VHH binders against c4kar8. Designs and how they scored, part 61

Target 1, 263 residues: c4kar8
Amino acid sequence: MAELSTPSPASPAPLDGGRGDELEKFTLRGARQILQLLQDLITHRGLITAHTGGGHSFMTAVLKVDEERGRVVLDPSPDPQANRRALAAPRLTCVTQLDGIRIQFPLVGLGEGQDKGRPALFAPLPAEMLRLQRREFYRLQVPLAHELSCLLKAEDLARKPVEVSARVIDIGAGGVAVVVPTGAAEFVIGGTLPACRLALPDGEPIELDLEVRNLNRQTQRNGTEQLRVGLRFAALPRAADTRIQRYIFKTERALNAKARGGL

## First folded at step 23 (VHH)

Design ge8
Fold by OpenDDE, fold request of step 24:
Structure ge8 (fold): chain B 263 residues (1-263), chain A 125 residues (1-125)
Amino acid sequence: as target 1 above (263 residues)
Amino acid sequence: EVQLVESGGGLVQPGGSLRLSCAASGFTFSDHDMAWYRQAPGKGRELVAGIDSGGHTRYADSVKGRFTISRDNAKNTLYLQMNSLRPEDTAVYYCAAQRSFEGVVYYGPSEYDYWGQGTLVTVSS
């Protein structure tokens, strides 16, 4: 009986610094806006996943906001060990959703408190809160069975044109993440890859220009090194956008149906 | 002027008892959460016991069952009854106050608005 190692929920990728300009549009830094959003989380009893690092997280909620002291009060974990980890962590990454909008914010300087005699956690108010509308930033994890690929037109170290077939691991309205063998091509952040071909399960490949947004070297369990490349759609025709959106929607629906035991 | 004045410290034998008092003035005592902290030589300040404006209490594990925190709002006074004292209880004991917020208490020295000068408790055989 091979214990199917449930893939450890991928720690939310650190907001890599290269997404800086686009993320700024969705980042709240105003004190009033932050307070309002936290109050909305209280009102809606929004559950928050607090990531403590090292692949650990716990469920919490905002209980209260103390504007005068500049503190947010959180519900502690029922697990004392999780609370200890949270208090020891230099930073919590809090993730939640409100009205279909993903909200992410850091908390630094957690302390132990009490709320009406019950244990509580508290932190200084976040300096910033990221509010991401689903439509723009949602990334579908591509099922392995779909075998999505992207033919990348890149250059090697000698600046010779090379074509690399890359596996697509996630896809969204704004781009794709792919994996390539290490050394297959040279990628430069901010560089454009023209006339690439994205293969979807339905129909002919989509020709599109891609911009390299991030590069992450990953070592697999087997010791093989792979390069994860984050790519933005630089110029996407409307017809292509529609096809991509349709694929995402169809796939999400199928995954949700399977999760509900309907398949 | 806000003042917290601790009293009742002194020398006591192991197994003995002391009662500390903290007289508060210059602020609305009933609207503040109160705590006792202690600082042993060469150590940081640590929470001993807290009592909020609603009367809810918290104790450090090291003092549970031995110490009792209480308050008299009519007298603007905080108390710490210390029983079964141990040498490791030797420290300067401080009274601290923070303004209450909807039943929330923030623990940690930096979260308190007012501090006393402290009273020395020495437990020695």
Scores: ipSAE 0.864, ipTM 0.947, lowest interface PAE 0.4, mean pLDDT 89
Fold by OpenDDE, look of step 23:
Structure ge8 (fold): chain B 263 residues (1-263), chain A 125 residues (1-125)
Amino acid sequence: as target 1 above (263 residues)
Amino acid sequence: EVQLVESGGGLVQPGGSLRLSCAASGFTFSDHDMAWYRQAPGKGRELVAGIDSGGHTRYADSVKGRFTISRDNAKNTLYLQMNSLRPEDTAVYYCAAQRSFEGVVYYGPSEYDYWGQGTLVTVSS
């Protein structure tokens, strides 16, 4: 009876250097974005797998973020040996998931601390965080012939309220992707944009709250940089949902008809 | 001007006791986490004991049960009672302060905002 050695779950292969350009699109480097994402991890009590190398890992969580000192505070392992490994490691690779999105970030320079008398770990804030969004929902690419716009109520770098007219690139049941000029406003992943206005062809703009879910810089063929902002519908009235669904359905039908040579 | 002034160091025989004091000025003492560090000749600076603004303490394993850190916020003074002193405790002892953050203490020399000049403790027969 040959004991079928169940293959040890393969350590996630180091992200091969050739996919570097694609990963850059999902990498957050902005200090504000990083802080917001860490705060979201705190709020949601996200469990983090911290990899110390050599196939070793332990479960942790972000306890606190000290913006002033530039420190992240982590829950230590109940295993003293795991904590020793973490402190000795040149790099800690943290992996977690928030709202179905895989998040990965490195921590370097771990130290020992206390939180209200309890042992804690801390590190400098990560310089980058990888956020891999899986598109779970179908998104209709908005035809150029049926342009949609969204008026975004955002803040600039000085936290001054600004209104940005954004072109909608795609739309789905859960949200929209828009394009804005670079520097038009400051967007933070996880941040809410209140009282935005989505303009549909069939009537008055829909007022809605939008949550920033993704930020990608795009260079156009003409060399102009634009910011693609993925936005989730944070609070969508039922009537608005119905209008959006109707628009999607009507547009899809029209596109399909055109593709079949009917128009 | 921020000042931390250590005192109470000196020569003591093995098994003896000393009490170090650190007088703080120029900052809000009650809003800072305090620590004693020491540096022996040819060695790096190491944590001896810490006390946060909430009164929680931490000790190095080498001094646990022998040393006691305490603070008097009314006097802006940090103390280190050292009992059962050993030759290995010979070092310059430094008082350090860091601004408190929500009950979090960051250990490590680079994490402290203010340092004293140190006081020499020599344990010798």
Scores: ipSAE 0.858, ipTM 0.944, lowest interface PAE 0.4, mean pLDDT 90
Fold by ESMFold2, look of step 23:
Structure ge8 (fold): chain B 263 residues (1-263), chain A 125 residues (1-125)
Amino acid sequence: as target 1 above (263 residues)
Amino acid sequence: EVQLVESGGGLVQPGGSLRLSCAASGFTFSDHDMAWYRQAPGKGRELVAGIDSGGHTRYADSVKGRFTISRDNAKNTLYLQMNSLRPEDTAVYYCAAQRSFEGVVYYGPSEYDYWGQGTLVTVSS
């Protein structure tokens, strides 16, 4: 019997900071909700990846939540060097999953303590916790062979309308990232690109409004420079959302089949 | 009114012994983690020894084997037996209390809720 595998949940790495505005609606800030979520992590024995910066991380868990003092108590690493990095870091970014839901939260002011005589770490309760389903953070890396494109209606330096055909490099429920040649158009973070057209393989292009969220210059292996533009979908109709999710699902299945020898 | 009152300090020769006491009032002693801190001139307060509400003890490396912390919950009193005293032990010694939470102790002087006024220990020949 042939078995089609579902892709694993997203990597434990922190979400890209360039999506900050689109993630705000999934951010918990109420003290009661934060306490309950931390308690759920304790109850389910959730393994947490704690990122200390510079590409370093260690595994931990929430041991206890002290409501009265406003502290969360964490399991230290068996590696003393990891603990020293954590204590020196200005910010610890914790990432985990609970029942298929991604959870991410910052800890600031990490300190040392003990729990019934055993070493422990602690920090003030986080001021916020991000809680979102896979579709809300997942970005499919678009295979080069698909040549997926998005026609951008932008402006040049002289504020003259220009159309730019941009290659889509990743796509998710909330938006796309595209690349354009340096100088093809002027993009302003926060700016709106109305009536752009996203070309999917399954029918006519989708007309949609896009908002510029981030801009990054890229240097390719061969030295060519291009601009990566992070774009958010504005007011995405359900039909368009369904087509995008279907593309993502079909492409993931095809990539998984290739990874298993082209089933 | 919460009070922590240290006693037992004084002048001793190197190699001598002292026993410090800390009388506590105004809170439930048995549900607090207790510690001795010390402060030498020009330095910050440093931990000497701690004992949690369950009796687990900890010691600074510089005093292990020489000092013994203990508590008597019936008398609301914390003790520090200091043996083999050295000139570097010269400091004002402070009693401190931190409310217990499920056996957790938070390290660092900023995590302690109550402090005594201190008792001076001078070790010199």
Scores: ipSAE 0.710, ipTM 0.864, lowest interface PAE 0.6, mean pLDDT 87
Fold by ESMFold2, fold request of step 24:
Structure ge8 (fold): chain B 263 residues (1-263), chain A 125 residues (1-125)
Amino acid sequence: as target 1 above (263 residues)
Amino acid sequence: EVQLVESGGGLVQPGGSLRLSCAASGFTFSDHDMAWYRQAPGKGRELVAGIDSGGHTRYADSVKGRFTISRDNAKNTLYLQMNSLRPEDTAVYYCAAQRSFEGVVYYGPSEYDYWGQGTLVTVSS
């Protein structure tokens, strides 16, 4: 499919390291799992973005896996500077996407080698690989016209219960981000907001327990202060998960259809 | 029992030549990638030259054009011809072997399976 203004899916940037605990359940640590996934990358000739730090990266591929020695063999960059940065880096963060599956893994101890007389890079096999289905890392930017809202059951500074209707600005499988006026309630990172209500267009609001994960204060151009609150779903029931995924899928499909059909 | 035995080291004047040999036993020589490493006093081991089981070679920049690595699989022997020697070439020279895997060579001292005891080369007048 031709794309006019839709961003192409280049190999994405590494996931934020601050998500380490929440990503642990998607982390492969078994030797057989790691070897199979690396072999899949070889078989499908997966292009990998290797991040060396300082905003630098280069394209590579897994050429071979030496199971007995415990080494992965990589294609070097044609740019000698990129190879020097890679060899000097304390770690490479390798990121790729194979048929909708995001794969990320670290390599440490990068060294120089040859493959049948041609330059190659190598490293010990990674001790872990992150494997995410699209739904596990995707965040839909909610169209303003949909006016998704979440009723938050929080407290003010005087410890008095308050209900705050917050606009949802993005939504994914694991949570939402909302905006509220500064001072509407007191939020504490790690705090739990029980029995909040997420309003989707297609039925009754979903009752959810939410956990505050991040806070970001912003002042708009007109001087209005707002607070961006990142919220994680606690104990999301299957039925609620299905409704959220249906909303995301339908909205993304509608947005993509407009982007392809309209210039 | 695997053994790598280096010979041919000694004292030589700057501009001179030496030929190092490494006799290998206890493994299938033709199935291994071979290398010469050197270590100057107070320094770590550094690659001088490598030759894989298929005959592909690599040289450190500091010796390129002056040194030639070669192997004789029939004699289980690795060689290093060193010409135009400089005082900076003064070091203990080590023979190293690495099991071949599908034409891949892993350069780095920790990647080699077998090491010789070394032969001293001193370049001085």
Scores: ipSAE 0.697, ipTM 0.860, lowest interface PAE 0.7, mean pLDDT 87

Design ge8
Fold by OpenDDE, fold request of step 24:
Structure ge8 (fold): chain B 263 residues (1-263), chain A 125 residues (1-125)
Amino acid sequence: as target 1 above (263 residues)
Amino acid sequence: EVQLVESGGGLVQPGGSLRLSCAASGFTFSDHDMAWYRQAPGKGRELVAGIDSGGHTRYADSVKGRFTISRDNAKNTLYLQMNSLRPEDTAVYYCAAQRSFEGVVYYGPSEYDYWGQGTLVTVSS
């Protein structure tokens, strides 16, 4: 009976000091922003991995935020030893994910408390929270009004070259998701679609190579079947990357402004 | 002016009993979580017992089953009944108060807003 050594969860690599400037862009230091993010964690009941050092961690959640006292209340571990380690640790590193975004924050000065007679942990509010939007994984939902399209150079079932104009439904730094009519072309996962053309609203189409990463059949409400194709940018010139990033940023800003009632 | 005044301390033999009282004034007693702390000579201040505004209690392991914390909101008074006293219970006992927050109690001396002057309890044969 070979004891399957559960691989020790790799200690999150110390964020190497050279990425300091890039990390600052993703670091929240505003009291209101921190409070809001903590409240969001409460609302979503986000599970938090709390690292106590030495390769030890436990699962917790934010239970309450006391703005007046400047305290965050955490759910203790069911393991008394984990709680002892946490209380003895000079620093707790909390890691979680909200809406696909990695959130990391330190807690210093952990104490014992109670919440309605139940054991709890608490700490001063974090001075900073890191919100790492992995650009690679972030996908902007493309507004329908933008009519973003990608001309796909693919093959049909007979391996005859076909061009398919596909609607882009989401876009990120690493690729696009498109929808095509079922049977419009044959797609193979891992296959490359060369010399495709991504049409952005701000100028000439971008020529790029695309790699098929996933295929999902979707049935619309009207009963029409569509194929969702996830495509990775195989090789993106710097200029194209800049344009894509600019589009994403501009669109996000507009969407956020609209959500705030500003448009 | 906020005041916490402890009373009931004194000399007692091992196995004896004492009842400490803490009279609170100058704040809304019912809206505060209360606690007893103690400090023995040469030691740090440690939690003995706590009682929140909802009546939930907590005890240090060393006093569980021997001590009972209670409160009378009508009298603005906190109590500590101490039974089966031991020499190791010898300390200055302090009353402490913190403003209640949604049923959360923060333990630790730095988390309390108000402190009494303390009352000495000596357990000696």
Scores: ipSAE 0.863, ipTM 0.947, lowest interface PAE 0.4, mean pLDDT 90
Fold by ESMFold2, fold request of step 24:
Structure ge8 (fold): chain B 263 residues (1-263), chain A 125 residues (1-125)
Amino acid sequence: as target 1 above (263 residues)
Amino acid sequence: EVQLVESGGGLVQPGGSLRLSCAASGFTFSDHDMAWYRQAPGKGRELVAGIDSGGHTRYADSVKGRFTISRDNAKNTLYLQMNSLRPEDTAVYYCAAQRSFEGVVYYGPSEYDYWGQGTLVTVSS
């Protein structure tokens, strides 16, 4: 039995633009707050992934903020092609983390300059910065021993109702990812699954509505195909949210305690 | 009142030399990054050479080895020595200033705060 590697839960990829109205409450638009956050990135030497579109990105950093002129100064890539792509891009989407906080902001109007004789890039200050606490973007990898499950109210290929008990593989504030055997049900991206039931270890199952966000086929080590279904919580009741956050918190504490040898 | 006043332009034959000067007043010259731009008829302004407050220089590829930018902070004056002049160097030459920020120079004509009136350089047989 070999351990398979899992992707890092703190991916630097940009957050889905389709979450725009959900993310508005975490968006900073005040000039003072933006300047302070950019200065914090400078102070902590935060590395930034700048996405130029078409699947291309490069690593950069905020070198300086010129408050009087309203400019942010960036470290160029050592790869000249990356710099040319950045200068040609209508927009850079910058993603980074600072002290466990996920930060995302756009830069438009990128230009060339120099910093004490060395090449540099610059742009007007961003008009907005997304600032998310770890809990707002974090996905807990559910331990197999917990056998967390979600009862899905779906349809089979004949469009007849079917209930599928799906194993939960990760869970966060915004949703779950589950696995089901291939052919157990038909799922449509954008479709809603009303009155599903999420079974947490403590207490009665939570009734909630789910929206299908992504589907991926996975081949298990025995050759069996499973379907990974990414599900968003729709209209999550406050009490349900509290129970989910408590599960995540307690599970993380338990896993961290084991990793530190019980210290 | 900020002023940048260029001088030294004129008519010269190909292969000749000219020395442009830009006298600055109304601001702290040593706190500004300076540049020469030029504009040929029907063209946009293009960088010729720049010199920041720390003395770092930059040249357009078309003038490297032929032009030399310099500054005299005691006299508030920017210079451009133009050697081996070519007909394609014909343009109005402008002095420009950008307030320095921690050794950063922002490229592009829109990033310069002050401009002179220009001095015409004509290179023709």
Scores: ipSAE 0.681, ipTM 0.840, lowest interface PAE 0.6, mean pLDDT 87

